VHH binders against q9p7d3. Designs and how they scored, part 29

Target 1, 295 residues: q9p7d3
Amino acid sequence: MSVITQAQEIPTVAANPDFNYEGDPIIIQLCDRDTVFELSRDQLLGLPESILMCLFPRGLLLDYEIQECQLTQRPLIFQTADFDPSLLQYILNYFQMAENRTANDEIALSPPPPSFPGKCGIILLKEDIEFFILPPISPTTNIAIEVSPNDLLKLKQRVAQRLLQQKKIFDCLHLENSTSEGSAEKNLVRMLCYSGFHEDDEWKRRIQEPHRACITSVTLTNLDFSADQGPVSDPEYFPVYHKLLLFWQKPARKCWWDSSTSITYNGIEFATWVRRVWTLELAVLGANTYETAAV
Below, E stands for the ipSAE of ESMFold2; O stands for the ipSAE of OpenDDE; V2 stands for 0.75 times the mean of E and O plus 0.25 times the DockQ between their complexes.

## First folded at step 8 (VHH; framework vhh_7aqx_2)

Design L3 (at its last look DockQ between E and O 0.04; V2 from the best seeds 0.00; counts 0 for: pae E 8.6 > 2, placed apart)
Fold by ESMFold2, look of step 8:
Structure L3 (fold): chain B 295 residues (1-295), chain A 125 residues (1-125)
Amino acid sequence: as target 1 above (295 residues)
Amino acid sequence: QVQLQESGGGLVQAGGSLRLSCTTSGFRFSDYAFSWFRQAPGEEREFVGAISWSGGSTDYADSVKGRFTISRDNAKNTFYLQMNSLKTEDTAVYYCAASYWEYPDYSTPEEYMYWGQGTQVTVSS
């Protein structure tokens, strides 16, 4: 049983589930950098909470904006925060395909059990990398070696290219034999692989942010309900999808630091320091009665 | 072997102060979010406060805001609860907890993977 001391967080995009909008479907335009995306109210509200946080870090009162648009007959257009349009397009396409399958009531290869609150689950895994190049200390002066602005730009480009080439999702975890650390990362990989990932999976999208030392990667996959059933005699067996429901509308973050990579430029070796943040979230399509899950 | 050990509990007069420590081992301390919970006999566990794995975000129960402060020292693998202006209602066993993930709501005990054994805090009149 959970203990709640404070009110649950307000969703990033607030909407009243009881509003009934008469007439044609409401079409929303999102302006993300140089790209305009069109989507319905339901498509916007169906995006993972973690993605809505990226698009609207200060929140959005969606139904208020819709009502203002209807009163003033202004276009329903929102500017998003700086989020890569290719990632947003991938996510929107994935959810549209999944919605089409659930609207047609197609039987999935791994149909959900009765305890699952919807028709399908979609797992979002996102990686945000910030990297740093550490100038070496001169052995004779004991002072950091100066690097010209042009050389620093070239170093950043080379580090970014190398990180982009590391496409396998789980390679960064360095599954070394360590008591708790190795066990924790191994358990994380096991949970994801029992839920629809494969150990050799690559990021479906992996991009460098255009003006930052940052790389963003996203993979969406369908929750696989075909995990082996535990022995019928083991009452403690807990199917993986039950664990993933903890992430439903409650994105979780995990951070690692990695300094194992270096780069050589003009005969000088530069250390790199990589901060990785993973975001894990479950989206549930075709849910009957739940708009916000509480635990 | 993951271990969390509370210390610094004891008897204190109302209005006084205590600092609790939670010393950890068996995991990479900087990768975890931490919280304090408390439980009086016959009552449910109550959230006290939490600190993110970066140390930049803290949250507190309304009953302790302004009186309690959480901090962490990554070099010592230890995090702290500074309790000031103690009241008799603060009497409880205090537990430290750790989670690999950070969730939007820190107050849910099921989100914490590891727990200490607890330390008694008693606030007398």
Scores: ipSAE 0.012, ipTM 0.461, lowest interface PAE 8.6, mean pLDDT 79
Fold by OpenDDE, look of step 8:
Structure L3 (fold): chain B 295 residues (1-295), chain A 125 residues (1-125)
Amino acid sequence: as target 1 above (295 residues)
Amino acid sequence: QVQLQESGGGLVQAGGSLRLSCTTSGFRFSDYAFSWFRQAPGEEREFVGAISWSGGSTDYADSVKGRFTISRDNAKNTFYLQMNSLKTEDTAVYYCAASYWEYPDYSTPEEYMYWGQGTQVTVSS
């Protein structure tokens, strides 16, 4: 069973709470592949840590850069690592919408979560797939069948297409094969469903990475505590939101392999390795990195 | 027939070195990535390290990083595990494994890999 582990400490966007930004909001330009995104400092810092790590794998001293920008009067432009712009756009839009809702409905979370009064929680679920095609063994010679590079490319394309058609988030966990109600996979799904997901939810974005046998998928949802009503009298009951808080700016990763995608080409069946990496993170709107340390 | 055969195992003193070899047949060697695993008595099999099909990339478990090195010789259809600074905790049966294009790691299903029969490595204090 694949254990959910915390992501390795990677340099992150650093902010100085003492930095006084008097005046107009600082606008940041992010260059992501061929797309430029404009966002405020707060929008950037409000992104999930896992996404920031993808965008800035070497870290970013944001306040330092801002200061330098002000001193040199140069545009505040950052080059991101390779990240699909459509994914980033989806994430940014979602956070923007959530922020707008929070601003308008300050009273909507009744009762407010004890740890985050008046703040909106967003759950990020991301999947990274790497897939590999294994040449079959010839039944006659018991030798691995040779596959030409051209054929391999075609096979990869077909596998990618199939994976892109798999839209349901939880199908890959094969819950039907689990004999234990207490399996890690079932617990994960249960937790997520209590938090705002539905068992039949689909990936909101699912894309193939350019020139790679990789599929990246992302879904965001608002944290919903309304379903987290358990028997308080049960000493074994641990509220789901407390569990999720463990993922606040500390993304959890789950890695596993499956062979759910086989393809037939020219009458030969090819097995496929599919390595799945899930990243789960809770982001809280209006919370800065310093507030997180206090929790 | 696909075959992987380990060799080079044996008894060695702590601090010593040993070089394991895995000779392969039954597939195009150059198209495969290779890995080493080990299993100590009563323990689960664990990933030791891997080398890519091109030989340009390697990965190692933290426990062996800096001490072990994997290499490959396409001309001989053989890849190697050079083990230096051996410790008693390195005592295990070492298995070589092969996978098409990408090297297998600890999470790769065993049924997708070709495996050797294993070779015993014993490190004495």
Scores: ipSAE 0.016, ipTM 0.277, lowest interface PAE 8.2, mean pLDDT 80
ESMFold2 (binder alone), look of step 8: mean pLDDT 80; pTM 0.821

Design L4 (at its last look DockQ between E and O 0.55; V2 from the best seeds 0.00; counts 0 for: pae E 4.9 > 2)
Fold by OpenDDE, look of step 8:
Order: sequence, then C-alpha cells, then structure tokens
Structure L4 (fold): chain B 295 residues (1-295), chain A 125 residues (1-125)
Amino acid sequence: as target 1 above (295 residues)
Amino acid sequence: QVQLQESGGGLVQAGGSLRLSCTTSGFRFSDYAFSWFRQAPGEEREFVGAISWYGGSTDYADSVKGRFTISRDNAKNTFYLQMNSLKTEDTAVYYCAASYWEYPDYSTPEEYDYWGQGTQVTVSS
C-alpha cells in the first residue's frame, strides 16, 4: 500500500533579508483575473500564508524576481492563480488600514500581546464551501431521478444563493446541540471570541466562485484579548493565547460535512451535502518570516 | 470527559511487530486528526506519525517511514499504530494524541488538544 505521503509542499514566498532595497519602495503588480493590484514588497510578504498559497500555489521567489526586474528594467508583474479580486482587495485594504493605525497610534492604547511588542496581530478566518446536490431516489423504481443539466444548474444556483445569505460565521456550527459533540465547536467559538471575534460576527466577504459550486468567505479581525475577562483574571487566557499563536503563519484547517440544507424544485425535494473547510491563521504586521523562527 | 487510552505496548524482539491501539471517548472521533508520539528516556518527545480526518492521508517521521502504519476505525473510535521491523531505537513510551485542527505538519506537540497517558514499548536485541 503506497503510503501516499501527500506532503502537500506548502508553497512559500522566498525572501532574502540580505537584499538591499535602497530607495523607493519596489512596487509589485499582481494580476489577479482581470484586476491588477499594486502593492509593495512588504505588503505582499505581510499577507497571510494561506492567502499567499492561494495566490501562488507554486511558490514565489520574490527577491529573485525583484533582482531580475532591476537588472532588466522590466516591470515587476506577477500572475496569480485564480482568486476572487474582491476578496484580495478586502484583505489588502484591511492590512493597509491596520498598518496605518499602527503607524499613527504609536501610543497603542492596549499593550500588544507580550509576544509581539509593537506589532498588530490580525486573525484570518476563511471558509471554503463545496456543495453537492443529490438527486432523489424514486420510490417506485429505486433509481435516482434524472435531472437535466439545465435544472441542475438552477438547483445549484439556488443552493448557492441560500449559502450566500448565511452571513453569520458561527451559525453553521450548530452550537445548540447540547451533546458532547458540541463541545469542540463551543470551544472553537470560545477561543475565537476570546481572541477578537464576536458570537454574532458575520462574514465580511462571501462570494460564489465562478462556474463552480463553491462559496468562499473571509473575515479579518484584529487580535484582541480584551473582549472578555482581562488576561490576569481569566485562568484560560494563557492557554487560549498560546493556542492562537500556533496559527501564526501556520494556517490550520478544519473540514466537516453539513447535510442540513435541502432544496425543493418543481415539487421535488433535493438533499444537499455541503463540505465546509475553515482556515484559521494569525498574521502579524511587520513580522518577517525570519522573525517567526526566533519565536 | 475526554479520554485517550493507549494499549498494545510491551516487550518485543528486534525485527518483530507490535500494534498499538488508542481508544478514544468524550468527543466525536470523526472530527479529529490523530497522531502518535514517542519519548525515549532522556529524550524529547518526538513525532511518529499522523492520520487525517478521512483516514486516507498519513504522515510519518523519516525514522519510521516504511515500517510503521497508522490507521483509524471510526466505528470503534480507535486508531492504530502498526509497527513492523522494530528496532531497539524504537524503545519508548508511545503516546496517542488528537487534534481538532489540521496543521501543515503534525510534528508540534502543542498543536494537539488531547493526549493519552502513554504505553511502553520495549524492543530487545
């Protein structure tokens, strides 16, 4: 049995700290679908690893490309993988805003977490949904009812619309379940809420992928442990904090199936299976990949 | 109450085989990734291998790759470490662990939510 070690090579953005970029900030152009984004080297490197993986699934030798650009006097243009430009714009804007706040508010009203003095932590939560429509089985023939491609497309669209209307982040976790099964989900929500989320938070971006039965959602929030009890008064503060730090530039994923969605079309009930994949990551502004090794 | 309990440890001769089991309770077994760690006397706890939620994806330390296999049985809330071609250097206390999240690598002990008490494996020459 060939142990397919699916060691998914995590694509990395390689940076050389020894590169001297004296002068004006190097402007990078990212071509993402039909949209061109301009950002600095630091902005690009400051993006969450999970996002970089989406943008550059094959990795990126950034410093090499910069050097080549300088030598050839060509514009620094990178083609990204297929990624929704609105999501990318949201992420870039958020990071830019956070950077501006940190630059202007050198007087951080709240002391940054001890592990990141003077730095702003940002939590990324992403959801990828893939949904499947199951044709009903005829009670008379015990055969799946045939659905035309056109009808199937309509069904998928309806399911997508329903999913797009689900705005609350934590609703899908079904926390109302009093069974031990809900304990993990409750703990998850607790951790996130302790860290800066709120129980009623909504996805800041939620989009349908083109020509796919997929929904992608993203929410960014600032790391904030002040939401509940102060760090000194909460005996669980330390454990939660440390747990969250595990997500620093190490995107963690959680996958589960949800069958709670059904759709009726032309009087026929269709079951839907939804696969949900959450990605959680902590990003720190101004933290270079090299600084992560020192922690 | 969450519980992870290792079993199957013992004394075995070099070249022999042993199968460890980790039986779990108190959480949904299907929602967790599982790993085995081991700790030899005077040594740090080291990653042995992991299995993802669907049981199809496994990761192993280089030292045990090709000799050890991890599997899971959702119906029994149990996952296993099949150890073949055992060596004296495999002597250690073996721990099972559970993680709610899937990480890029499973080698960091702090990433795990629950741990077993460990089972002794001794490989004699």
Scores: ipSAE 0.489, ipTM 0.776, lowest interface PAE 0.8, mean pLDDT 84
Fold by ESMFold2, look of step 8:
Structure L4 (fold): chain B 295 residues (1-295), chain A 125 residues (1-125)
Amino acid sequence: as target 1 above (295 residues)
Amino acid sequence: QVQLQESGGGLVQAGGSLRLSCTTSGFRFSDYAFSWFRQAPGEEREFVGAISWYGGSTDYADSVKGRFTISRDNAKNTFYLQMNSLKTEDTAVYYCAASYWEYPDYSTPEEYDYWGQGTQVTVSS
């Protein structure tokens, strides 16, 4: 759930834009499940807002903490909330590679149009699954069948394995069952495919959380301006990147239930209920927010 | 096809109350977030308030906070705007809107996928 929806638009990691730190680069250490990540102030501030919410759900006053650590001569170390370190590493690597490309003026996948506010866009799509196993009602007792703790553990392991094998991003939307061309699910897939996704794309990272009935998946994709062809006669045509700018630093979430998975254990069929939450966010690198004055 | 239908508009004296309803069909009601917007003549559409798809979170424009209340009834595929202590500046056409995504800022009309046709609310002095 996004905490920003309930408050004024305050960034999760607060920084003073007027600070100019003199001397050596500031190195920040993040402790995530006993894994330590080192990054600069700018690298931390450049992460998507949705990821910063996962790392710091109570927020972080970054420049205040930097000043306090300098005064007390302590290392600049923060403990994150529970977030899978392999996912964080994937995200950090992706943004570092993208930053290197834009800093070196490497050729982008497609050049941005003049109205795009930066040098490139990165689309973050994240799926959070929580799954539940419902024993059937016994026909003789009219009450749910009891399952031993050990059997329940094995059943959860089987369900998790099956969900992990569903690697295609868009299969969970069941587009083949849609009867409408204008369905919200079809429009979402069209938008993403016109922005650089492919209909058969697989999650780049898909992991089961330890000791929980939860699966987290993340894909980062470069925004591709060349895929959007726009109709010749449509006077109200809006290029896909205009729609994606709605998500710039403002992650959007969608939650729904998927009951299309069932599993049989010891001759009994169990309904499996899957709650899915998708998060969509656009990051813009190389944004220039001030104009050059002519002299 | 998706349909949003507003009802409950009309004429009311300043200080009075009115309840608007938005009945929906053509999509799964529980999967959508909903908002009310309003538009006075010659003005742009203005955000009034929003409710999340599970009803646990609401947001309101400052101009109506404390006077207006939004609620939803998943069993009836309907959501409501209760307007109390009405003022003449509340006179407008009121629109309901639905979004597949829940955005952190509900006040942007471009974020909404479906719109009703509007219902007139007139507050007389």
Scores: ipSAE 0.148, ipTM 0.589, lowest interface PAE 4.9, mean pLDDT 80
ESMFold2 (binder alone), look of step 8: mean pLDDT 80; pTM 0.820

Design L5 (at its last look DockQ between E and O 0.01; V2 from the best seeds 0.00; counts 0 for: pae E 15.3 > 2, placed apart)
Fold by OpenDDE, look of step 8:
Structure L5 (fold): chain B 295 residues (1-295), chain A 125 residues (1-125)
Amino acid sequence: as target 1 above (295 residues)
Amino acid sequence: QVQLQESGGGLVQAGGSLRLSCTTSGFRFSDYAFSWFRQAPGEEREFVGAISWEGGYTDYADSVKGRFTISRDNAKNTFYLQMNSLKTEDTAVYYCAASYWEYPDYSTPEEYDYWGQGTQVTVSS
């Protein structure tokens, strides 16, 4: 019997481009844990899809809710899923800053970036880490050594702290161990650095999830193909550009296991397995799902 | 050098079964998601199915759901397409593909990094 695994549907934020919002901008309140965020409809829809998926794993009928709010004259409040407020604040601030810069550039009659005429591209890179501590095996009994729950908690805390101190984005890829110049990891770094990252870039936010052996990290950068490249005559320009466009409002994930971390506790060495999930997405300021369909 | 090589294709009668294999080399098999595509004469290449890097997620085209199954064997650097209840409309060249990234939609050919040369599957009436 072939176990047919059902594809998980990706939740979406539904919006009607034809919906007429007359009057003052509609202010949305997002309740995220103990923090309330205020943002406009456009700001909410302008967030990376991957973040929206985190905030609203069941999807969001935004226009419907807005309409109901207007009819009932109730505040427009959405409860988000469990998401670190500091991460959300960072993301919102970044997008706000980018918006302000774009507005100022328009006033200055600066030509828009050639890659996205009239719009600002923002790259989101997120990492989700799950780590596991493996009990050592007794050489005499060939049985796993028992670890008390309290000790295990301490071990997890120590591992978390170690991971939190790993700030450089690309260190985890272990490029020095690559067998060839054309390795996938090297190509990944090349693509990202070509697009606006730097080899020594650090996570702008890196936090431990509450009561979980999980670390979440996020960094945003502006799309910039001019950073380290010569003229457009570079044969690698178009391939990298096109590859990056695949991430436009379409978050892609890269997953792998890392076993390079160990911890010593009470004279015993514990192996640690780290599951890393990278999410890469290209967002465009001021663009929504409907605009991307036209490109 | 990266290589993907399909095998297992051939002629089969309608209602029959066939198992395709894609053997890979030149990259870490465990790090990639894999998919099968097919192209019939005069038609565009179409998505058949995909499997995630851990094998915990699979996706299939509606036309093959319930009939086709994708699996992977990391130890052999090989993934498979089990085709059951074959139909004449399943006749095509079948291609295996590899992606370093996992996308929400596996059906986009441009997302894949590596491709096989294809294997012919012919289903006779």
Scores: ipSAE 0.620, ipTM 0.842, lowest interface PAE 0.7, mean pLDDT 85
Fold by ESMFold2, look of step 8:
Structure L5 (fold): chain B 295 residues (1-295), chain A 125 residues (1-125)
Amino acid sequence: as target 1 above (295 residues)
Amino acid sequence: QVQLQESGGGLVQAGGSLRLSCTTSGFRFSDYAFSWFRQAPGEEREFVGAISWEGGYTDYADSVKGRFTISRDNAKNTFYLQMNSLKTEDTAVYYCAASYWEYPDYSTPEEYDYWGQGTQVTVSS
């Protein structure tokens, strides 16, 4: 008889779900750049895995750290990896307000069906942009033209401003010609629009990272069960929230390149290249999960 | 060009009611959360109340809770503050503000991207 071992993915922040800590709630301080955030153990563990990966790219053994702090009487403080504090504040505020609405028995517009494993779902979309400005090749010297550091800064600022103004979440995914009929991007947008997004939605937070040619955008929205009604009497219909549950604690990423319009400076056109990474994840509040590992 | 314009301010007797309006242009109204702040002479701006994008969540300062009601009309791009049971302490310039975040820290003025010019509300005894 063969014994088959199934590998398990270790969560970025590991904790034993069965641990109960007596006394006052465990308060964790996260130091993110110059900002300190305070949250409970449960609030930290409830954040989307994709956000935890940004904060703790090397992982965190949370219950081990809690027990060590209790034994040594040291404060429970963690330094995060570099992540924009205004984005983290937006995320923390969103989850806190959603938790408050659920805990106060406030009626959601579209309550989850009994088969949904929690009290509400939150969809995270995140876009990470890195952009590059390519100096043109001089036909005289056959090498890239030189651009002063001040002019390069102005070019980067102009490109960033154009990208920041492209606030519609789905526009770059919809720019496909009619010859490409079966694209994963079109199916992704359809799924999200059945789940609480609108085709014209804009990023809720979109900011250029300081000191870098990078833009980070985040949108959180509530999973909307009311629009997910399949065709009448369709036995093959599979509700969209079932599809989204595939991303619960298991974020999906899509990466692609595009070019934006050329930028002209002093009569010279500069090409630009943009790398985009989208992250999709579902968070479920009020869930009882068996998949949280402890070490 | 984004613009917020308050209207409906004026003089009202204590115990009376007044409705302020904030008319907006230059952005997609449904994408923004809105708030009211007020400022008496020589004081900092004080949070009054806020409403989320869909109108499903509201928050109010303790000093106005139960007396003031915030609403929005996405079809008219207009955001309202209904003020009832007015007190002389409510005398201030009232500002509307818009935030692109769905769940900002409503009481923090720095989290708002756009502001109106203000409208004077004076409550007489």
Scores: ipSAE 0.000, ipTM 0.186, lowest interface PAE 15.3, mean pLDDT 77
ESMFold2 (binder alone), look of step 8: mean pLDDT 80; pTM 0.822

Design L6 (at its last look DockQ between E and O 0.49; V2 from the best seeds 0.00; counts 0 for: pae E 3.1 > 2)
Fold by ESMFold2, look of step 8:
Structure L6 (fold): chain B 295 residues (1-295), chain A 125 residues (1-125)
Amino acid sequence: as target 1 above (295 residues)
Amino acid sequence: QVQLQESGGGLVQAGGSLRLSCTTSGFRFSDYAFSWFRQAPGEEREFVGAISWSGGSTDYADSVKGRFTISRDNAKNTFYLQMNSLKTEDTAVYYCAASYWEYPDYSLPEEYDYWGQGTQVTVSS
C-alpha cells in the first residue's frame, strides 16, 4: 500500500468537471464593493487559487449555485469578500489578454516546460502590508507620548505614502553583498529572476486600503525560462522550472516583520513596524483550479 | 552563517520516549516554518511533522500521528520533537529543516532551505 499521501486543500471554488449545460454560456456577476464584474464559469475557475481565497474565504459551490439559478430563474450573482476592485480588474484583464494571445497561437517568449505543452504560465506575486506606528516612551514619565487621533491619522498617511514610494519589489528583502549566496532570500530572488522577473521590477499595482494602515500590491508576469541557462553538462543542475512547480495552483506564503522605516513628526521620532505577507503562485492557462495537477 | 543543530538523539527501548531539540542561529527564527524529517538506511528522507511560523498549526505524518508532538520556543530559537511510544520502525537519523515559505504541502524536502546535520535515534526491541 502507499506509504505517503500529499495533504490536499479543497479548492475554494468547487465545480463539477463534468458540468454540461445547453444553450448560451452562463454569465456570472461578482459584486466586489461598488463594482460588478461579469465573467464566465471558466474565467472564474481560471483565477489563481490565492485570489479565489481572497474573494470567497468560505468557499463557493459554483455548479450547485448555477443549477439553482437555472431552476429558479434568479440572477447568478455572488457577493465577494472585501477585495480592492482595481486589483481584481488588473488580474482579470491580465488573464484575458493571456487567453487572447494563446487563442491566436501566441506562445510564451520561450518554450514551455514539457509538463505544460502549448500552455502559458503566469506567476502571481502579492504583498499584503500592515503597518503600526509606535510612539516613543517619554524618559520623564516612562509612558508612551500621547498622540491625538488627528495626528495619528496624519502619521498613518505619511507612513503609507512613504511605503507606496518604495516601488521596487525586492528592496524589502534588504539583500546586500554581505548576504550569503546560499541564503533563502537570495535563492528566492534568483528563482523569480530566472522565471520572468527582473531585479529592478516595480509593483504593477499598489493600493492603500481606505482609512486603514494596509497596503496591497500585486504583480503578474509571464513565465519565461529564457534567462535560466544553467550548465547543460552538469548532472546535478536542478532547473528553476522544477522549484517553481512547488507553487503550481498551490499558493505559498511567507510573513516577516520589517522595522527599517521610521517617521519624524513635530520633532519626535516614531518607530514604524511593518508586517509583510507575500503570496506566490504559479497559474497555467487552460487548467482549471479544481483539476488535480499532474506530478 | 545559518546553522541548525539537532540534539537529544540516542538509544531508547521500544515504548519509551525521547525529546529532540533543534537550535537555530543566523536567521530570524520567527520568519520560518520548521519540520522534522527522518531517514532510515536505503530510504529517502521521510516527513515526520511540521509547525507553522506562527506556531498555530502543526501537521504530522500518519505513521507518527498521536505519538509525536512538535513545538517551538521563539525565546530560545529552538524547535522540538517529543517522541512517545517509540517503535523499532522509528529508528532513523532525524533532521530538522527550515523553510522561508509556508507551503500548503509541508512534506516535500525540496521546500526546505536549511537542514541540520541529523541526530541518530535508535529504538531497541
Scores: ipSAE 0.337, ipTM 0.720, lowest interface PAE 3.1, mean pLDDT 78
Fold by OpenDDE, look of step 8:
Structure L6 (fold): chain B 295 residues (1-295), chain A 125 residues (1-125)
Amino acid sequence: as target 1 above (295 residues)
Amino acid sequence: QVQLQESGGGLVQAGGSLRLSCTTSGFRFSDYAFSWFRQAPGEEREFVGAISWSGGSTDYADSVKGRFTISRDNAKNTFYLQMNSLKTEDTAVYYCAASYWEYPDYSLPEEYDYWGQGTQVTVSS
């Protein structure tokens, strides 16, 4: 029976563009674990879709909630799903900084992308790592060696520490092992570097999830095509640009397994399997979901 | 050189079954999500179905749900479209496609990196 996994409805943050908010900007309080974040409606809606999905996996009817809060005169407070507050803070700060720059410098991205005149593009790259430790097989019994829970915890901690020390974004792609100039990994790096990343870029945030064998990393960068010879001189400019636009408020994921990590504990070598999930998204500052439909 | 090659197309009677294969080369098969599209004469290319890189998730157009199944064989660098209970409206050129990225919506042709040349499927009444 082919488990037809019904396309899980992608959680959305719904807003009504015609909703007239009279008065001062509406301040939203986000409760994320033990941290409360304050942000405006526009700031919330301006977040990458992938992040919004993490924060509100069930979706959010923002305007409805705002209306209800106004009617009931209660504070506008939303509970988020479990998300690392430091990551959220980084993201919010970054967007705030970008907004401030745009407001102050009216400096149009030179040259402005044809599709986003006067707007700032931000690229989000996120990595989610889940790792598994595999006990070695005893050569004598052909059975997996038993590992105590305590030892397993130590092993996991060690693996986590190693992963946390891996700061460079593109190292995990093992580009040196690529046999083809046209490998997908090389193309990925090329696209990202063309768009504003650098080959030696590091994760701006990399954290271990609490009580989980998981590492979450995030880096944001401004869309910048100036690093390359520009659209006229590079025949690949338009293809790369168009491809990147596919990620506009449509987060794409890349998943793969990595078995390159091993750890030795008490003289025993343990294999580690790492599942990596990359999420790539293009966000446009000042653009909401309604504007994306017009492009 | 990247290649996707469809096979298995042909003439079949309504109610019959057909299995299409897409054999790939020039890239790491295990890293890609795969989809099938079809284009009938005078019609736009339409999404048929997709399978994730792991094979753990599949998506199908409503028109083929319950009748078509997509599978993959990493050892053979091949993925398949099993078509059962074929209808005359299933007549089309079927294309296989590969995507390095997984998208929330696999129905957009622009999201795919590589395409096959297509194979004709004709369902007769």
Scores: ipSAE 0.360, ipTM 0.708, lowest interface PAE 1.1, mean pLDDT 84
ESMFold2 (binder alone), look of step 8: mean pLDDT 80; pTM 0.818

